Miniprotein binders against q9bqp7. Designs and how they scored, part 3

Target 1, 240 residues: q9bqp7
Amino acid sequence: VPQNWFPIFNPERSDKPNASDPSVPLKIPLQRNVIPSVTRVLQQTMTKQQVFLLERWKQRMILELGEDGFKEYTSNVFLQGKRFHEALESILSPQETLKERDENLLKSGYIESVQHILKDVSGVRALESAVQHETLNYIGLLDCVAEYQGKLCVIDWKTSEKPKPFIQSTFDNPLQVVAYMGAMNHDTNYSFQVQCGLIVVAYKDGSPAHPHFMDAELCSQYWTKWLLRLEEYTEKKKNQ

## First folded at step 25 (miniprotein)

Design vf1
Fold by OpenDDE base, last read:
Structure vf1 (fold): chain B 240 residues (1-240), chain A 100 residues (1-100)
Amino acid sequence: as target 1 above (240 residues)
Amino acid sequence: SKTEVEVYIWFEGDSPEELFKAIERLVKKAEELAKKLGATVKVVWFIEVYNGETEVFIYIEVKGVPEEELKKLAKRLAEEAKKLAEELGLKVEIEVYTKS
């Protein structure tokens, strides 16, 4: 049990978006400060099992592709991931619909993969927007806040070459999502609250993306795990 | 010895190519140093993009030799990371932890 419990949901905020919600998605810039990011906390609190699995994966990939092939693979995955996020931001942004979309950015297997998910996405409230949890002292940059199938979600977009049909296969992504939710729900820059998360795993080959929906109960379960990771991080920093 | 040393390295820069060079050279250095000492090394890395800037995270775990040798290895890795950052025009953050 976390020593410093804090709720993921803010009872002072209504779940109903106020009619005054701006038609334009929020894009609050991330300010680099002494406050750790969600990613930094997760990176420094990985389990031995996680490290083992990642190292084993790396070794397998090097064995299969060779060293140079693995470098090329990694470079391509990175570039494709970046382009995918840029393309999604362009798609989800109301203002960029009028700009000459680089049609080449939209012609990717990953974009094809998420098309069926995008049909169920509406009411975009934030894109690539910073969140800060003032009490728990962490920050993050969330990909998207939007309605998915009529439920307001923090959406996290991921690229994969391998199917990830189970949420458990998404590593620390559920923790990342709930960390962003908890921060957003207590960030004064946001007038609304989210109760759900969504992890979307897009595939390079254009096969249908896997949506991993996280209801309020599942979010609460992962929130407890997040708090434990944050405490572990804090303790680790005290011993540095 | 149950002692483990953890080295955390973050590189930041505008050029993915330079970041990949940093990863490659640092991984190679870690493996070489570990082999020389008879230590076991694990290296995990991730690439992330924030506000158009690229960040590389590298985690290096070293074990299997006395604590003093592990600390020396970690120091050499930190020095190499600083050198690479300077050479390649990258920002670098380094943290070292010893677990006994």
Scores: ipSAE 0.533, ipTM 0.826, lowest interface PAE 1.0, mean pLDDT 88
Fold by OpenDDE base, fold request of step 26:
Structure vf1 (fold): chain B 240 residues (1-240), chain A 100 residues (1-100)
Amino acid sequence: as target 1 above (240 residues)
Amino acid sequence: SKTEVEVYIWFEGDSPEELFKAIERLVKKAEELAKKLGATVKVVWFIEVYNGETEVFIYIEVKGVPEEELKKLAKRLAEEAKKLAEELGLKVEIEVYTKS
C-alpha cells in the first residue's frame, strides 16, 4: 500500500465539459523545472526484470540485424515515431489550425494502422499538453485527451514493429497513462476529469492498431502501482 | 560482491544525429570499460520527444567487480558523457547510484 495515498479521480470535477470549454484543444507547454516528469520517475524506478528484458531484446535485435543494422533500425524507429506523433497532432487538430498537411506525413503504415481507431475518436480536448500534480509533485506531457467510443480518455499513442495484443506487453505505458490522468484530474488548468485511459499501438506495416482500453477500475489498479513507483523514486532521491 | 552501480545519463539537444552519436559513443565506452575490468554491463536507452526537444535517456548498470572499481568506472562514464555533451553541443544530466 502506498504510504502517500492520493486519489486518481477528483470528486469535485465532472466528466462533462462545461459549456465554456473552448472548442480548441488545450496545449499547455511543459515547463522544465526541478519537478520530475512521469518519464523520469519511470526511468529511474525500472525493475531489474524490466532492464533484463530490454537488454535481452537489444541483444537479440543486434544479433538479428547486426550492430549497424540495429543503429539504422533505432534511428528509423525514432524518426518514424516522431513523424507519427506529428501526423496525429495534425489529424486531431482543428481544421482551422491545420498547417498545410504534409501529405508525406500522412502516408505511413502507422497512420494507416490507426485509421480504425481514429474513427472512434472525437471531442479532442487536449493535444501535447502539460499536466502537473501539485500535491504529488510530478509533471508530464500527455499526447491526447479525447473521447474514444464515447468515453473521455487520456490517449497514449505508441509505435511498434511487433504486435502488442496485450496491455502487459506495453511495459510502463499503463503507468504513464494513469499518471497523466491523475495529474490532469487535479491540475487547475483543466476544468474536467478523465476516468479512462487508452493505449494505442500502431504498426509499421499498416496492420490494424491494437487499442488497449483502460476502464476506471483498471486505471485505479495501475494508479496504485504508479504511486509505489513515485514513492520509490522519492526515496531514491533522498538517498543520493 | 553483490554491489552494482547504476549510471543514469540524459542528453538533450535538437539534433537527432548528435544524440545518436552520443548514445553510440557512450555505449561503446561503457562496454570497453566493463571489458577491461571484467565487469558485467547492461545498457538500456530510450529516445523521447518533448515539446519538439529530443531527450535521450541512457541507463548503465555495472556489476561483478569490487565497488571501488565500479565507482571508478562510473566516474569515467560520467566524464565521457560530459565530454560528449561539450563536443556535440548537448545538455547533459548524470546521476550515479551504488546499490549494495
Scores: ipSAE 0.541, ipTM 0.829, lowest interface PAE 0.9, mean pLDDT 88
Fold by ESMFold2, fold request of step 26:
Structure vf1 (fold): chain B 240 residues (1-240), chain A 100 residues (1-100)
Amino acid sequence: as target 1 above (240 residues)
Amino acid sequence: SKTEVEVYIWFEGDSPEELFKAIERLVKKAEELAKKLGATVKVVWFIEVYNGETEVFIYIEVKGVPEEELKKLAKRLAEEAKKLAEELGLKVEIEVYTKS
């Protein structure tokens, strides 16, 4: 369906790091370039329905909480999200000791929520690391690359204050994961590739996080959808 | 032949208060400019966490006036966004597109 199809996997790479790989996870710095990030592509290609549903939710929250109440709510949600990501990087980083960590970062319902996932995570290869797809011309900053239940995954961590099944939930999280995966698999800074993805939704109340595992077949399906979004973005840029 | 302009603005910073100020001032400016020019404007914004950083994403759609007025409004909005970023100590990115 995309006019300019490109494979997500690199046939010249192994899906396993070799034994000589360093024990310290990769952390490639993000370079702000002219080329777009994954999030910029996705944000500029949202459907009208996605925008409508998000705006409707926001307006309902403002109606119920008032303007100041909504600002407080939003600020708390994002502060806790920042703390969650910071705590996870600290937990997964081998160069930080328990004594050097802020114990308040570890006293989060979100961290409790992911404990059962973390027990299945090993072999961390990258943390908060930049990826670039030189051919397709996009960049990103992935959260984590590690083994989950024996399979090397691009892992994306998300927070949620309460478990809420919504028919209107965003579908772009899998696109973000596969876009990072494709970029990493074709980025000279990495010597290996990843064929699986994992989206972990953590809950404020400490309820067990929900893992969404993506095998290679599912990743390939979402990769096709990502390529369509990137194509849509590229077409939009012609009118700049 | 262009009938619509889309303006995308991203503010990035570590202060939710300054990010909310940027939103409020930019929304107000967009509505004031649209009223002055007789344009229809839709402003949608979201705050997101991306890799541990807080970011505001603002989408502004303008239509209902001739192309040259659309371009003038988009230019003024971009200038306002840059001014707000400097004043509030925020990083800013801006993209502007036209549509037929």
Scores: ipSAE 0.714, ipTM 0.899, lowest interface PAE 1.0, mean pLDDT 83
Fold by OpenDDE base, fold request of step 26:
Structure vf1 (fold): chain B 240 residues (1-240), chain A 100 residues (1-100)
Amino acid sequence: as target 1 above (240 residues)
Amino acid sequence: SKTEVEVYIWFEGDSPEELFKAIERLVKKAEELAKKLGATVKVVWFIEVYNGETEVFIYIEVKGVPEEELKKLAKRLAEEAKKLAEELGLKVEIEVYTKS
């Protein structure tokens, strides 16, 4: 149990979006400072089991692809992931703000993969926007805040070459999502709150993406785990 | 000794190519040093993008040799990381933890 409990949801904020639906998604720049990012906290608090699984995965991939093949694979995965996020930002941005759509960015299996999810996405409120939790002292850059099937969500887009049909297979992504939710819900730059999360796993081959919806209950469960990771991080930093 | 040393390295830069080169060289160095000392090494790394900047995270866990040798290894890895950052025009952050 976390020693310093803090709620994920802000009771002072209405669940009803204030009628001023911003016509334009928020894009608050991330300020790099002494405050740790969500990613940094998660990176420094990985469990021995997580490290073991990742190392085993790496070794297997090197065995299958060779060292050079694994390097190329990793480079491609990264580049494709970056392009996918850029393409999604372009797609989800209002048409009036669309710079010249690089049509080449839209021609990917990953974009094809998420088309069925994008049909259910509306009411985009934030894209690539920074969040800060002032009390818990962490920051993050969230991919998207939008309605998915009529529910306002923090959406996190992921690329994978392997099927991830279960939320448990998404590693620390659920923690990342709830960390962003909790920060956004208590960030003064945001007038609204979110109660749901969505992890979308896009596939290179264009096969239908897997949506991992996180309701308020599941978000609360992962929030407790996030708080424990944050406490572990804080303790680790005191002992440095 | 049950002592473990954890080395955290972050590289930041605009060139994915240079970042990947840094990963490759540092991972290789870690494996070489561990082998030389008879230590067990685990290396995990991730690539993240923040505000258009690319960051590489590398976690290196070393164990199986005396604490003093682990600390020396960690120091050498930190020095290598700094050297790579300078060579490749990258920013670097390094943290070292000893767990007993």
Scores: ipSAE 0.530, ipTM 0.825, lowest interface PAE 0.9, mean pLDDT 88
Fold by OpenDDE base, last read:
Structure vf1 (fold): chain B 240 residues (1-240), chain A 100 residues (1-100)
Amino acid sequence: as target 1 above (240 residues)
Amino acid sequence: SKTEVEVYIWFEGDSPEELFKAIERLVKKAEELAKKLGATVKVVWFIEVYNGETEVFIYIEVKGVPEEELKKLAKRLAEEAKKLAEELGLKVEIEVYTKS
């Protein structure tokens, strides 16, 4: 149990969109400061088992592809991931529909993979927007806040070359999503709150993406795990 | 000794190519140093993009030798990371933790 419990949901905020909700998605810039990012907290609090699994994966990939092949693979995965996020931002942004979309950004297996998910996405409220939890003292950059099948979600887009049909296969992504939710729900820059999360795993070959929907109950469960990671991080920093 | 040393390294820069060079050279250095000392090394790394800037995270765990040798190894890795950052025009952050 966390020593410093804090709620994921803000009782002072309504789940209903205020009539003053901007027609344009929020894009708050991330301010780099002494405050740790969600990613930094997760990186420094990985379990020995997580480290072992990642190392084992790396070793397997090097064995299969060779060292140079693995470098090329990693470079391609990174580049494709970046382009995928840029393409999604362009697709989901109302204003960028008027700019000459680089048609090449839209021609990817990952974009094809998420098409069926995008059909269920509407009411985009934030894209690539910074969140800050003032009380718990962490920051993050969330990919998207939108309605998925009529439910307002923090959406996190991931790329994979291998199927990830189970939420457990998404590593610390559920923790990342709930960390962003909790921060957004208590960030004064946001007039609304979210109760759901969505992890979308897009595939390079264009096969249908896996949506991992997180209801309020599941979000609350992962929020407890996030708080424990944050406490571990805080304790680790005191001993530095 | 059950002592473990954890080295956290973050590289930041605009060039993916230079970031990958930093990863490659640092991983190689960690493996070489560990081999020379008879230490066990684990290396994990991630690439993240924030506000158009690219950050590389590298985690290095070293164990299996006396604490003083582990601390020396960590120091050498930190020095190598600083050198790489200077050479490649990258920003660098380094944190070292000792677990006993």
Scores: ipSAE 0.550, ipTM 0.833, lowest interface PAE 0.9, mean pLDDT 88

Design vf1
Fold by ESMFold2, last read:
Structure vf1 (fold): chain B 240 residues (1-240), chain A 100 residues (1-100)
Amino acid sequence: as target 1 above (240 residues)
Amino acid sequence: SKTEVEVYIWFEGDSPEELFKAIERLVKKAEELAKKLGATVKVVWFIEVYNGETEVFIYIEVKGVPEEELKKLAKRLAEEAKKLAEELGLKVEIEVYTKS
């Protein structure tokens, strides 16, 4: 259990939409400062087992594809991932322009994969927006805040070559989602809060993406794990 | 007393070719320094898209030599990473920790 508990939700905030809400999604710029990002905290607190599993996957790919084949594969994953996120931001923007959207961005198995999820997404409140937890002193850049099947969620989009049908197979991504959620709920740039999360895993071949919904109780459980990782990071910094 | 050092290096850029060059040269440098000083080195790296750009995350663990040599190795690895970033047009971030 964390030694310094802090709630994920802010009791002074409403999670209800209202008529005066802005019609354009928030896009708070990321401010470079000394405090750590969620990603940096998680990367520097990986367990030996997490590292082993990722290295095993990498070595298997190198054996299967060869060294040059692996470089080409990862370069393509890089390009496709970048285009996927660019396409999603364009699709989810309420004031998209045809001049700003590349026709080739829509020619992706990943975009086909998420179509059934996008039908259930509405009320986009934030896109690629910075968050800062003033009290716990960390920052992040979340992908999306929108309603999914009527529930306001912090949504994180991921690409994968393999189906990931269960939330446990998404590594530390649930921790990222709740860390962003907690930060947003205590960030003065936001007037609302979010109590649910969604991780969407899209597939290269266009197979239906897997949504992993996180209700408030599950978010609270992962929040506890995030606080432990943040404590581990803080202790680690003492040895610089 | 400290028995190992951990070096975390992040390269960020839009060129997969330059990112792979940075990995290759840094791994080679780490192996050269470790051999020269009789240290054991372990290097792992991963690629991920972050903040709209591709990022390489490199973890280097060095042990098997006295703490002063560990610090020397870490300092030289940080210097090499900064040099590579400048030469290859990449952004770089570096963190160094000691462990017992």
Scores: ipSAE 0.724, ipTM 0.899, lowest interface PAE 1.0, mean pLDDT 84
Fold by OpenDDE base, fold request of step 26:
Structure vf1 (fold): chain B 240 residues (1-240), chain A 100 residues (1-100)
Amino acid sequence: as target 1 above (240 residues)
Amino acid sequence: SKTEVEVYIWFEGDSPEELFKAIERLVKKAEELAKKLGATVKVVWFIEVYNGETEVFIYIEVKGVPEEELKKLAKRLAEEAKKLAEELGLKVEIEVYTKS
């Protein structure tokens, strides 16, 4: 049990978004400060098992591709991932920004992969927007807040060359999502609450993306794990 | 000894190419130093983009030799990371932890 328990959901916020659907998604800039990001907390609190699995993956990839091939692979994955997020932001942004769409960004297997998910996405409320949890002292940049199949979600977009059919295959991504949810639910810049998460794994070959939906119960379970990681981080920083 | 030393390195810069060079050279250095000392090394890294800035995170775990040797290895890795940052025009943050 976390020593510093804090709720993921804010009882003071209504689940009903105020009827003024902002015509424009929120885009709060991430401010550089001394407050750790969600990513930094997760990076510094990886388990021995996670490190082992990642190292084993790396060694396997180097064995398969060679050292130079692995470098090229990694560079390509990064570049493709960046372009994918840029393309998604463009797609999910209001139509007035559509005129500047680089059509070349939309021609990717990853964009093809997520088309069936995008059909179920509506009511975009935030894109590439910063969140801050003032009490728990962490920040993050969330990809998207939108309705997925009629449920308001924090959506996190991921790219993969290999199928990730199980949420467990996404490593700390569920923790990242709930960390963003908890921060947003207590950030004064947001007037609404989110109770669900969604991790979308897009594939390079255009095969249908895997949606990993996280209901309020599953989010609460991962929130407990997030709090433990945050406590571990805090303790680690005290001993530095 | 059950002692482990953890080295955390963050590189920040506008050039993905230079960031990848930093990763490559630092990983190679870690492996070389570990081999020389007979230490076990694990290296994990991630690339993230925030507000258009690219950050590289590198985690290096070293173990299997006396604490003093691990600390010396960590120091050399930190020095190499600083050198790479200067050479490649990158920002660098370095944290070192010893677990006993």
Scores: ipSAE 0.547, ipTM 0.833, lowest interface PAE 0.9, mean pLDDT 88
Fold by ESMFold2, look of step 25:
Structure vf1 (fold): chain B 240 residues (1-240), chain A 100 residues (1-100)
Amino acid sequence: as target 1 above (240 residues)
Amino acid sequence: SKTEVEVYIWFEGDSPEELFKAIERLVKKAEELAKKLGATVKVVWFIEVYNGETEVFIYIEVKGVPEEELKKLAKRLAEEAKKLAEELGLKVEIEVYTKS
């Protein structure tokens, strides 16, 4: 029910990639400017219930671990998350073979957790790459675009710890995926488009990661919700 | 007339210790300023990893004083956030909104 509908897919874009596309995954640099990022839009349009749930979770964690224990827990989650994304970029990049890989990056429970998913990933088209929606005027930095079980996806990697997992503040990861997808499909730096999404949750203990596949219909449904959030942000911005 | 102000602050850095220090000092400053002015304040913060980067997100809501004082309080919080970022070697972004 957005007041200004815009399609997630670009009907003017070819269903076949340009033959001149590079064989190396795209990595478009992110430029920070006045144009809002996906994460900034989502953070500034959180509901009161979403904020309440996050605060309640934080209070329970502090009660159980103590203030210093909570700081240590969250610090470890941050470091592990950064290392996980670095390792995945290294694994998925063809230029980082042989002796240039940091062996400590490759030895973690999170990397073991995703091994069965990585067997199904091929045809990597983009890694840690910026996207900009030319018409709706927002930017983002996606993790990965690759084929998963034969379908080209925007792939988002998540970490989760057991017990007491770190919970991201937005609860909005599917919106993030479709916002990146819509931006890529309308970004002149890309000659192809993507119709599916994948969210992969990796576990610290190496337990098999859980994939959450999003087909084109589901992506379109989340796209509508993203457009509503973008409208809310735009209205809020008038009161800056 | 405007009845509340919202201040959004993002700190980014490679040191979780410095990020937590920024949170602690900014929360303390917000509570001190609100007490001095007779305002009510609500502070919510999270530490997240987005796209492999570590970030602190802080939301501050201020009510219960005239609009002119709301704007002054928001400006002082933004100044404190910028000072903390410089002292702690962090990147900072700040957005301020008023509401009726």
Scores: ipSAE 0.715, ipTM 0.897, lowest interface PAE 1.0, mean pLDDT 83
Fold by OpenDDE base, last read:
Structure vf1 (fold): chain B 240 residues (1-240), chain A 100 residues (1-100)
Amino acid sequence: as target 1 above (240 residues)
Amino acid sequence: SKTEVEVYIWFEGDSPEELFKAIERLVKKAEELAKKLGATVKVVWFIEVYNGETEVFIYIEVKGVPEEELKKLAKRLAEEAKKLAEELGLKVEIEVYTKS
């Protein structure tokens, strides 16, 4: 049990977004400060098992591709991931803010992969927007807040070359999502609350993306794990 | 000794190419230093993008030699990371932890 328990959901906020649907998604800039990001907390609290698995993956890839091949592969994956997020932001942004859609950004297997998910996405409330949890003292940049199949979600978009049919295969992504949810639900810049999360794993070959929907119960379970990681981080920083 | 040293390094910059050079050189340096000391080294790294800026996170775990040698190794890695950042025009953050 976390020593410093804090709720993921804010009882003072209505689950119904106030009727003033802002025509424009929120895009609060991330201010880098002494406050740790969600990603920084997760990075510094990785388990030995996680480190081992990642290192073993790296070594296997180097053996398969060679050092130069692995470098090229990693560069390509990074570039493709970046372009995918840029393309999604462009797709989900209102048309009036659409810079000339580089049609080339939309021509990817990853974009093809998520088309069936995008059909179920509506009511975009935030895109690439900063969240801050003042009490728990962490910040983050969330990808998207939108309705998925009529449920308001924090959506996190991921790219993969390999199928990830299980949420457990998404590493710390569930923790990231609930960390953003908890921060948003208590950030004064947001007038609404989210109770659900969604991790979307897009595939390079255009095969249908895997949606990992997180209901309020599952979010609460991962929130407890997030709080433990945050406590571990805080304790680690005291001993530095 | 059950002592291990953890080195956390963050590089920030606009050029993915320079960031990859930093990773490559730092990993090589870690492996060279570990080999010289007879230490075991693990290296994990991630690339993230924030507000159009690219950040590289590198985790280096070193063990299998006396604590004082591990601390010296960590110091050399930190110095190398700073040098690389200066050479490549990157921002750098470094944290070192000793676990016993």
Scores: ipSAE 0.541, ipTM 0.829, lowest interface PAE 0.9, mean pLDDT 88
Fold by ESMFold2, fold request of step 26:
Structure vf1 (fold): chain B 240 residues (1-240), chain A 100 residues (1-100)
Amino acid sequence: as target 1 above (240 residues)
Amino acid sequence: SKTEVEVYIWFEGDSPEELFKAIERLVKKAEELAKKLGATVKVVWFIEVYNGETEVFIYIEVKGVPEEELKKLAKRLAEEAKKLAEELGLKVEIEVYTKS
């Protein structure tokens, strides 16, 4: 139980977006400074077991592929992940500033994998948008805020190769979602709030993506865990 | 000594080649500095994608010598990381903590 609990939802804020929001998703620029980001908090509060599992995975990959093979594999994963997020932002944006179509950007197994999910996504409110928790003093950059099957969600898109699952950050994905949610709900740049989360795992081979829906109650449970990580980070910073 | 110093370093860039070069050079420098002081060093690093960009996360823990020498070593590592970032065209972020 955190010593300094704070609610994830803001009772002074409605959960209904303004009508002008549906046509132009918010894209608040991220400002890096001394205020920690969600990812920095999570990285500096990893458990010894989490580090051990990630290091073991890395060493197994290096043993299997060799040093050069691991670098090549990792470089391809980076490129594919970056292209996936770029494609999703393009697909979910109502406007492309100029006539620009990169059909290769839209051609990927990952994009095929999420098609059935995208059919249930509407009312995009924010894309690649910064959030700041005004009281708890942390920032983040969320992927998407939109309705999924009628529920307004913070949506996080993840990639996975089907034959060799990627585990480097799966333990903390729900914490990222709720941290972004709490920040958005207490950020003066946003006039509305969100109560649900969605984690979508896309597959390289185009297999149907897995949606992991988080209702308000589940989000509240993970919020408590996020507050513990934030407390741990705050205690660590005293020794800087 | 019971004192330990933790150094967290993040490199960010769009060139996997330069990011891997930064890792190799910084790890080697950390090992060289620790050996010169007779300090124990542990280095763990990971590469991840955050905010649509590629990032290297490096954790360095040093111990086994007096605190003043550990802080000096950490400062030299931070300076080396900044120099590598400038040379390789990378962004860098550094955090240093003392653990008693």
Scores: ipSAE 0.700, ipTM 0.887, lowest interface PAE 1.0, mean pLDDT 83

